Miniprotein binders against o43061. Designs and how they scored, part 29

Target 1, 338 residues: o43061
Amino acid sequence: YNHSPEIQRSVYTLTGLAPSSKMAFVTMLTVRAANGENEVENTQQDWYYNSTRLLVHRLVKFKPTKSKYPVVVLAMKGIDQWKLDQLQEDGAIVKVVDPLYAHEVVDDVNDIALLDSRWSMMFTKLRVFEMYEYDRICFLDSDILPIKKMDKVFDVHQLSYSKDSVLFPPTLFYKPRRSIFWRRFTEEFAAYGLTRDDLYPYVFAAVSDPGMWHETPPPFKDYFNAGLFVFKPLKAHYKRLMALARFPKLYDNANMMEQSLLNFAYNSAGAFPWESLDWTFNGLWARKNDLPYLKAVHGKHWQPEGSLGYDEDTSKLWWDAFQEMQTYHDQQRNADLY
Short names: E, the ipSAE of ESMFold2; O, the ipSAE of OpenDDE; V2, 0.75 times the mean of E and O plus 0.25 times the DockQ between their complexes.

## First folded at step 9 (miniprotein)

Design h6 (at its last look DockQ between E and O 0.02; V2 from the best seeds 0.00; counts 0 for: pae O 17.8 > 1.5, off the site)
Fold by ESMFold2, look of step 9:
Structure h6 (fold): chain B 338 residues (1-338), chain A 81 residues (1-81)
Amino acid sequence: as target 1 above (338 residues)
Amino acid sequence: STDEVRLLIYLARWLLRRAERLIKSGDFEKALEKLQRALDWIRRALELARQLGDEDLIQRAEQLIEEAEDLLEKAEELKES
């Protein structure tokens, strides 16, 4: 971590949690994921939809992992109504959102890489930052499986600054492709139509991304995984994110989609450094030795042996969880007959 | 990169809009501060655009310099009155 002095000072303040804080877990279901667009050849199964149901089940019904907070599924327009109805019956709040297309967001639309449907899914995911009705959101990719209680994930700091600590101009950092050198430029908040007071205090916390197989615990890397993050939805931060999103070359041509953008926007050396969450909330590249500590396992664990990131122990864990969910619903149907 | 130049131009445009509103409200000292910062951003953008040899970005930066200088002259004239 190489934090600006202004932000580092504010990070050690008391937690911003209030007794009446409105918290939610939010996940997203896209048309591609819901309509069977996946990397498993020869299957017509909608495993992203299935994994979304399992995530909802684990946070709403399964007692060992059940949350006291609501679970919201942001569903992209075009998903079959019966899937939305099923998610509602599973106990989720379902909100349908209009997609955001690359040609509506990006400044230079002549870049062919920006016309990929993955860009639309990435930009549509940014709508989570518009959910101002919540004080804090924990966003989770639908391929995250809770295996222990998750509610402590919301116990993060509200970050601020002091006027006495304003010694450096706010700065953005990026690394051009094929360069080993970081570039920087001064970020003027007024250029967004914003003031410093509009942007602070803020909340943004995520888990360090190991990027590969690792020891237990994984080593820290100053690059977070966007599969799980906790934040406070703020209009000023949404305006800033949308302004930055216009310029993909500043965030590595979105090589890691929204993860690239968010690591750029919340760079640890910039004006809005991210807070590191305990690694156990987002178990990436997880194996047997990690499992006793993890609160959630992150990956496409339904995929067969030979798939990237396959591990037999986490695969079994996922399939056992999926079977438990199916058994739960079968038992509920039988009980409802009486 | 060309995207860094585009971001600088975009940010400078917002500063010019803010300065215009400050001029209309009679807050000329704040308007002049915003205009000077916009010019700093645009001059940096122009330097980078020339280094990259991007004629479109050069022209866009030069247009914004003209707009910023016009607003600066207007704000200074009104402040003196």
Scores: ipSAE 0.000, ipTM 0.266, lowest interface PAE 13.5, mean pLDDT 80
Fold by OpenDDE base, look of step 9:
Structure h6 (fold): chain B 338 residues (1-338), chain A 81 residues (1-81)
Amino acid sequence: as target 1 above (338 residues)
Amino acid sequence: STDEVRLLIYLARWLLRRAERLIKSGDFEKALEKLQRALDWIRRALELARQLGDEDLIQRAEQLIEEAEDLLEKAEELKES
């Protein structure tokens, strides 16, 4: 498993990155559009908040998983102030961000596979790419639970372009929604008003997505999960991402939302191949056999039995962690009273 | 790995020729299926060739991709006509 997509790496120089003081863990807390009267959506919002708190607690307070790096919560505009205040008390840096609506990002919204309230704001995650104050960011979905120290996730490579190695421009392929045919996409940086020097060197690393229950270790797939990735925020890369985002036809009609876009933008066959992180940083579809190896588990582990992706061991792990967080806060409140 | 690339290229070329015959016979649906499979194999071949740094195999795979795409376009045009 410990191999990166090497397809384009033979033409690039990988350089280890020295430690930087400008590194952060970043998660995002979104407002689910309350447009549906259904009480069920509000309950889901609370769980994402609770999971976000737990993530922050693990990275900031909980000694076994405590990081030396700051934790930033990108909070979508419209989140209750008391939630933001609580996250600050938990030790997060809270940054409020405006949503990125699909209709503002995409030239033709009809090219998006599904247009619901969830999909309308799918691009809000891309706001992390504007965090230029940091040299490296590890983005984590709020449903990631750190179970070991994760600080080594930042030990990634910078990819530099070698003039001597690229004889052929990388070609990506896409399938338009109504086409049975794959079309070529040859990326021209000039189309973005960018040069090669604007775009290199870059950092982008993520964990392969197994997509389902798997053996230990999971099989490598040349497709990464967008729930955890390490990158260097660069204006040129944000500009590039936003340019590509205009055309859902390039990235599977956004079938997996921003994950589709990112897998296209950082495709192994493209100009900016992703680096494979060790699978242990993002335990997707994790089971008991994976737990000894994992540094984090990823899933909606608060969901009841019978839910998609439910696993008894990971569910218990999450609830135990959540209870520990509650106990911690109760103890702190009691300590402040004496 | 080099042998795998060569095999994939060979198989893809075989499918392309078969697809050409299917296009000529008016069986566009089958032609499209064969072309898609050919493209999948050629793409894999190209990936592997790039990993190996074999410029000759890279060039061959790229040429076959172009041929396959041209045939796809032709088959689509003929199917819509």
Scores: ipSAE 0.000, ipTM 0.202, lowest interface PAE 17.8, mean pLDDT 85
ESMFold2 (binder alone), look of step 9: mean pLDDT 87; pTM 0.836

Design h7 (at its last look DockQ between E and O 0.03; V2 from the best seeds 0.00; counts 0 for: pae E 17.6 > 1.5, off the site)
Fold by OpenDDE base, look of step 9:
Structure h7 (fold): chain B 338 residues (1-338), chain A 81 residues (1-81)
Amino acid sequence: as target 1 above (338 residues)
Amino acid sequence: STDEVRLLIYLAAWLLRRAERLIKSGDFEEALERLQRALDWIRRALELARQLGDEDLIQRAEQLIEEAEDLLEKAEELKES
């Protein structure tokens, strides 16, 4: 009698998420780590601030991309108040957050692949997972430019488990630094002081990262970009993320910072596989041929020719959008004067 | 529900794509584990689709089973080589 191993059918039940009024777009504005001593007061335009303003403008004011959902800017402590005031004037909800320092998050900072000043605050993005006042959040990097309405990004699924399904704890694999062999990580929720019921149902959806220039549409890769993701803020999931974050060895020594952590935490082989969003919500390495399909383009499109990832069409698109925003504000100021 | 079937199909298809990449990278053991999970999900999806009488979902699930089985065979062959 070949006892067919009872295929412990992990029945994930997808329930469509009901529309909630408690949805928001969230972006983060970080303080640039002052590079060392040569504070050349180079009046270098804070392009991240400018791109954040543009993102807010597109989601709040610009009619073709205007969202019905609020836009929240998580501003790192230390940002100039006038920038915060301007973002509020642009129609964003501004929340000031304390940084998460790598040395506070990680047990051994030497396990981080790159200990640069930029990496010291890499986990600050994880503060979005503490926004429990919302049922769903779409996080966007500040260098995302909406070019179409993005409201449908929230049309994701909630993943649940059947109580009758003995989900074998999914085995995650990690490769320790200098190891030739993959190691298995069996996740035990009890180690976090959590039960299964604390962690389900969950929502986590993101766009596959092509990693480089691609054909249209981009090929699917089982690795997502952390520049745009939709999730349900849950205390249990934040606790889990922070527990996993302690051990960079689990997530490629944080080689891609928080993106490495998130790809480990929501690994397809894990207990919480990520849902793939339509690629059109996060146009990475976008070119002209992608633009008809895209709802947003993602990149430092303000950078000059010769920069990594420079594309003439997407650069023009960004500058045109930036100029429209400037024109809008000039018109508003003139209207208030008359 | 139809939504459950669609999710299982989606997740399985995603795992198949992952497994294919793992095969290409030489990670055969991991590929096999992903493929087995995908098959489990697809088989469940197929059962549910049959219960619902949704022919489109049945056909999609059957197609993914075939794809998963082909990838399993390939991964096993390459692991033994």
Scores: ipSAE 0.000, ipTM 0.182, lowest interface PAE 16.5, mean pLDDT 85
Fold by ESMFold2, look of step 9:
Structure h7 (fold): chain B 338 residues (1-338), chain A 81 residues (1-81)
Amino acid sequence: as target 1 above (338 residues)
Amino acid sequence: STDEVRLLIYLAAWLLRRAERLIKSGDFEEALERLQRALDWIRRALELARQLGDEDLIQRAEQLIEEAEDLLEKAEELKES
């Protein structure tokens, strides 16, 4: 799908096509010991753990979807050790990360905002942008289920500002430039200890979010889903994300977690527009007609009929996959014993 | 400045998209809050655009007001059903 406005794709100069050899899939497992709904939140956390195991299994063990790249689970401090041990035994690289709290990130925060664990979950996900040991990362939410090979998700472009192209003006064509606020936001890279050249080339690619039930294929919307994105971890981009995170009012007070921040940071009209990935890598609001094309299905498919976004075909698909994983581990134990 | 007006329009449009998602999820109280915030920012943007005499920005702000009012009416209707 094409980006909007129509000229966006004609402005960017591509500087490379071949990926480097250091790729990884990364997911995150968080602790949701929230202030409210302790029973419900604890139950949801157990299913997020189960979904994380299934994702690891699908990328590490299940031959129809197995990847040649490592799978990393970033586990928030406070996850029970036995869960971490199990994920490592399943074949994941497990790395424990410290939370990032609102008072460490936001300039002007009130005490109520500091108590909101949703902000800690959101900000802690920013640590994925610090994994500089990899040349490209595909981050994916733990409730994504691979159903076909995923490795081609890394076939994305390095994006550059071309200083030498007289035919294609800079990526700033649609970006506001003269407000004191926007000058600090867009042109004060020196205030971050950065130059524009520190920020290019970059990689950031994601799938357009249809936001509702849709036909096949879904229509393009200029708003991506942050449940799956491919990027190159760069120190300059992490510094930029942390600078933007200081001002929650710029990204709807993080009401869509990292999705709000990332859509603001990589908006198609700004200095670092996102690249549209093939919709089949992140099947949002997916139903039966989508399944023959999809490489992955995204949703809380363990939830019962009547839940938001419930679909009987994707629910069955998820439960069948979960059962296959359990059968796999039962068979491995029996083979080891005899 | 025109840059400030464009920023306000962008932020308000972002809130409208979030309100649409909240309506679909049945979170009507949160959707109405977002719509009110968006309207406040769009009204400020419209005021500034009129002071600048920028007809394109005026039209953009007026269209967003219409969209916000339509969403607000839809959210109130669904909340009462």
Scores: ipSAE 0.000, ipTM 0.130, lowest interface PAE 17.6, mean pLDDT 75
ESMFold2 (binder alone), look of step 9: mean pLDDT 86; pTM 0.822

Design h8 (at its last look DockQ between E and O 0.03; V2 from the best seeds 0.00; counts 0 for: pae E 18.6 > 1.5, off the site)
Fold by ESMFold2, look of step 9:
Structure h8 (fold): chain B 338 residues (1-338), chain A 81 residues (1-81)
Amino acid sequence: as target 1 above (338 residues)
Amino acid sequence: STDQVRLLIYLALWLLRRAKRLIKSGDFEKALEKLQRALDWIRQALELARQLGDEDLIQRAEQLIEEAEDLLEKAEELKES
């Protein structure tokens, strides 16, 4: 054990982390009805903005949950400047990104739903994979509320190919909507302009998605939730993701948006299996019994009783957190006046 | 068709081989992850084999579940040691 260079090298290589590694939390703020008069869409946009502010506050200012790593908000072009200014004042790094439209990504646009906005939101989220200045990114949906320290989420493995994966053609698997049977899609890395070595090592970790109410802890399913994932942005993997994105029928016509694409691309039976994170980092369908363990609660907890996925205890938790943030800002304004 | 059950078993066997290698190298946490994923595939294979009434594939899937569960127990013990 003592002074073994091979053991030390193995541990360091397995984690992939050096002492100078750059980490960031990244979230995204999208446009649903910029300057629109649609009350339903405007109400939803306001709460997504408010939940984004709360996420930033919890990672930057609120001492029980604050992180030592920067928090970046990717804001889709068209978000009002005053919202961007407020997020920057809250302590986030704000970056405006151009949207990616379906006609720029998909080969056959006729295979896509008529309303392009959901697809544009999905494709634009893929821009997080281009943030090459970071060694690891933890992406989080804006409706995630940290309730404990989150920084250990970056303790994930750098994944290498095995000799078995070299012996088999790089193959992905998908299930057509009207079939109970899996189908095969064999990848050709050369068609992407890549070799196998360009794609390894990689980092991709996420939390298993229970999909409904569950016991504590939730049972494992080999299907992850894309509301929180940790990855290393790599040019080769971005090229691969964009190439796969061309063919929506391979990922269930984006039935679960980017989650469908990422589960297809990082399927555990394929060449780039996802790593399972501890369930406590992304508390899906959370209820009272989950809360002592969770580091983050995931859901639209601002919604009233009767909404899908409503839970009394997580709703109260969210509103208490929102009130704490408002009190914090009121106290800062009063301190600035005196 | 029985070809779908064979495909699911093939995927699970690949994961089981990877898990065994990880146990030997002392990477028990990764091994447990691979074993849980393999079990998910084998359980899907078992459900489909039962729907098809294929007794040989049912027996094969049940055997693999037992093998995966034994490896899980072994990996858990070694992780805690």
Scores: ipSAE 0.000, ipTM 0.221, lowest interface PAE 18.6, mean pLDDT 80
Fold by OpenDDE base, look of step 9:
Structure h8 (fold): chain B 338 residues (1-338), chain A 81 residues (1-81)
Amino acid sequence: as target 1 above (338 residues)
Amino acid sequence: STDQVRLLIYLALWLLRRAKRLIKSGDFEKALEKLQRALDWIRQALELARQLGDEDLIQRAEQLIEEAEDLLEKAEELKES
C-alpha cells in the first residue's frame, strides 16, 4: 500500500499527537427522507439502524473489538425515541442533531449534480465537525463493521506550517459542470475571516478509496473515502468547510456528496492535504483475501446476493456478527431475569 | 524522482502540441481530451516537483498548467462558436 504522496508533507511539520482522553468514535444515524409510501424504504432504514447498533456493539461490548474510547451516535432529529434509547442501552452516547439542508448550505442548489431526497441532507454528516468537545474524532459510516481493535486509528499526525516555508499558495483545480476547463482556485483564508494561525495546526486523515474491486493490498489513489476519517474538530475548519460548501462547482458539483467536498477541502495539492491512514482501517470492496489484514470492513453487507458490491465472505462475516450481537442481548436479558 | 517529473512534463508537452494542432484543424473534442490528459500529467508533475522541492520544476509545471488552461478555454470558445 503506497501511502499518499508525502509531497506536501515536506512543507508541513508533522508532529505526533499525544494521547488524549478526549477522543471518540462518531457515527451518524440519519432519517431517510420518507419519500412516499413505499414500504421498501422503511426496511432499508431499519438496516442502517441495525448496522449502527452492530457498530456500537463492536466498539463498546464485543471484547475482540472493544474500544477504550467513547462511541457517539449523532442521530438526526426525527429518529424514533425507542431507537435512541436502545443505542444508549447498547452503550453509545446519543446526540441529536438538526439536519443540514443542501439549500441552506449551497448558494445555488442547481449546481448540485443530483437533487433527490438523499442529497437534500447530505451535508448533515458535516455536523461532526462541530464536535469541539473532542480533541480527535474518528468518524465512521454506520455500515462499517469493526473486526479488530481500531484504537490505533487515532495515531495520526498534526500538521503545522513552518513560518520559514514559503508556502506557495496552494492552487486547487475545479471543473465547472458545463465547462471542459479546469479553473484555478487559490484559497484566501481572509475570505473566511480566518488567518493561517486559526487553521493550523490541523488533523485530517482518511483511507484511499479504491473505487472498485481491488487487489490485496488495494492500490493507492489520491482520493479518500469519507466513510472513515480522523480529524481534530476546530471552529476555523468548520467555518472553512461551510464556506467551501457554498460552491458545489468547486467540488465536482457534489457528485459524491460530502465526500466530494472533503476531498476538495483536504486535497493533497491544497493548503490542508489529507493524511493517508492504513488501508486496513476501512476495508472497502473487501474480499476474503483482505480479511486477514483488515481492522474493519465497509459496505452494506446485509444486502442479498446480486446486490452491487455483494461478497459472500463479507456478507457472512456481517451476519455472523449481527447474530452474535443478538445472542449477547438475549443473554443479558436472561441474566437480568435471574 | 526528478526523472519522473521530467518525463511527465515531456509527455504533457507532447499532448499540448498535439492539442494545438487539433485546435487548428477544428477537432476541438479531441483537443479537449488531450488537454485534459496533459493537465493531469502536469498536475502530477507539479505534485512530484513540490515533493522534491525543485523550484524550477514547480515553476515549469505551473507555467504548463496555465498554458493548458488557456488552450482549453480557447478550444471551448471555438467549439461553442
Scores: ipSAE 0.000, ipTM 0.195, lowest interface PAE 18.1, mean pLDDT 85
ESMFold2 (binder alone), look of step 9: mean pLDDT 89; pTM 0.864

Design p1 (at its last look DockQ between E and O 0.01; V2 from the best seeds 0.00; counts 0 for: pae E 6.8 > 1.5, off the site)
Fold by OpenDDE base, look of step 9:
Structure p1 (fold): chain B 338 residues (1-338), chain A 81 residues (1-81)
Amino acid sequence: as target 1 above (338 residues)
Amino acid sequence: STSEVSSLIDEARLLLYLAAWLIRRGDFERALEWLQRALDAIREALELARQLGDEDLIQRAEQLIREAEDLLRKAEELKRS
């Protein structure tokens, strides 16, 4: 099949990128959706805020995982100022951003698979693609815990297109929710008011999502998790992404929210195939056997036993890390008092 | 400010979760330390809430004090066993 992801990748020139002074880790802190079914558990403690603090602490303060690169927290407008101040104190650069509401992004919101309050702002993560002040960004979900140094995550390739390459136009397939038949999508850059030269070269790298408990190492799947990705912010790519975002029917009716969109936009069979990062940068569904290899674990590891995706070893790892952070802050407060 | 009081309450609650986790792990000594810190934060929050006259914050702080004291008793009992 002339359209295998391998063939498409063979046409791209991969160039290694040297370190840049304009690289950052970026995470997103969102406002809790007021009307979510999990209101009761969510009313008591902002776990995402706590996890964000821990992430920041690991990247900025904690010596074993401390990065040389800045950490930016994109905070959604409406987050309490004291949380923002605390994150700044933790050493993050806080940038307040307006939400991207689904109804502002999508032409027909009824094309979204799930219309709940959590999904209304699912596209807010896409604000990271507007951070043009950086040459490379590593986005991390707030529920990622660095356990080793992650700075090498930026060691990705730039993909260039050779003008002399006879590329068959990439063809993607999508199945609208109400359609029995797959439809062909052929991307036309002119439809975005973009040229090929506007869009190349590009950087986009992510970790394959195993989707469930797995062996060590996890099997590779041609589907990436949107909880960690490295990219180069480009205006053209943001414009493209937002154009695609208009049509959930293209990306599985946003069944996995922004992850669906990103996996469509950077599909291996498309014009902009994603680069596979080493699985160790995003330990999804991690177990004890994975931990020696991992640089980060990803999950809601603060959740109690009985929760979906609960694992004793990763839970312990998170709580130990959280305790260390608290101890650090206590020591700092005491040092400032004497 | 109301936000400061809310912050202290949230911090204290977080420390209670940590303490509860430590209790489950058998680390009673550390649990007691965090419980004391939580109690201190809550007491401060309660005083501030009283100064503000915010009945909701007062009630939240008082409830959290009860929870912290219950955990403290539990941790002390388990430490002695």
Scores: ipSAE 0.137, ipTM 0.605, lowest interface PAE 1.7, mean pLDDT 87
Fold by ESMFold2, look of step 9:
Structure p1 (fold): chain B 338 residues (1-338), chain A 81 residues (1-81)
Amino acid sequence: as target 1 above (338 residues)
Amino acid sequence: STSEVSSLIDEARLLLYLAAWLIRRGDFERALEWLQRALDAIREALELARQLGDEDLIQRAEQLIREAEDLLRKAEELKRS
């Protein structure tokens, strides 16, 4: 056995989960706009709306995947009310949120690699970290399709402070653009108005991102996908995230938006390492051989052959699921007539 | 220039300390990734030290490569066990 003091003192615990714990699945529905191309973007929005409805249906109504936990849709201000009403009728809790613009979050917008002359609402997903009414949240991108029961996704660890898991003063590592070397950023929690005890215990778990086509199972990478993550919303952690977000150069110039930020903030070498969630909860770059194991597939599967990441087996799976949802609603309309 | 190469060597040493820590925790997958990152940094520093002709920096980089390779062998051996 390993005789390291850290290995003999577990950082991980399930202590803090009680039968009265308030859990939720949360997804987000956003509005996009571009000058001179609003028709194309409105068509894209409709498919995101359709995929959001399908996600809600799979967690609320479809018995093979139905959850015992509530499903919340965070809808950005500006989405048509009839879409919000329909999501409520589908069984979701709908909450409208204000957008969070890049210029409100970062000190220098020019440090953002992909931001053009228009301000972006790219940080709006961070609103999920303010849902303090829940003890634990599983966030899912709207293009995730549950294909098996998902409720065990909440079976992750509540992490406590360990003096041996903090080898340095609170320190994060980052790689500046155009550099081949990692650099360090030492955190001072007092600068946020926080102490160490404000930040522990915490929960943050996500699935490793393979980034490409892969064998089954995918190889582990120390970089997670922000399309699905499980966390406990805590005011101290939100304050920390907003403080770190100010400096896009620390998180790859926001190249992957909030995914870059979260990978920086919960870096495995830092004071708040992310927990690796089982890969089957977030099936990225999924193909036929993955499907017997997956609890959810992740991708824009409504897109046609030739699209980046297209796979015929997951595409068929998605369209079959969409057809099942349509059949469900037809049956409900017929029942309402009698 | 010499100061910059010395800083790169010091940064790579921190990455090796992290990798050794991860090995002791039994987190061999993450340890191997950080070891590769450290090796890449040390090899770049060694090439720059050779271009400068700085023998002290060359010896420091070469020692770190040996330490990284030893950690790599140890991590792979423990992972397969």
Scores: ipSAE 0.031, ipTM 0.519, lowest interface PAE 6.8, mean pLDDT 82
ESMFold2 (binder alone), look of step 9: mean pLDDT 87; pTM 0.827

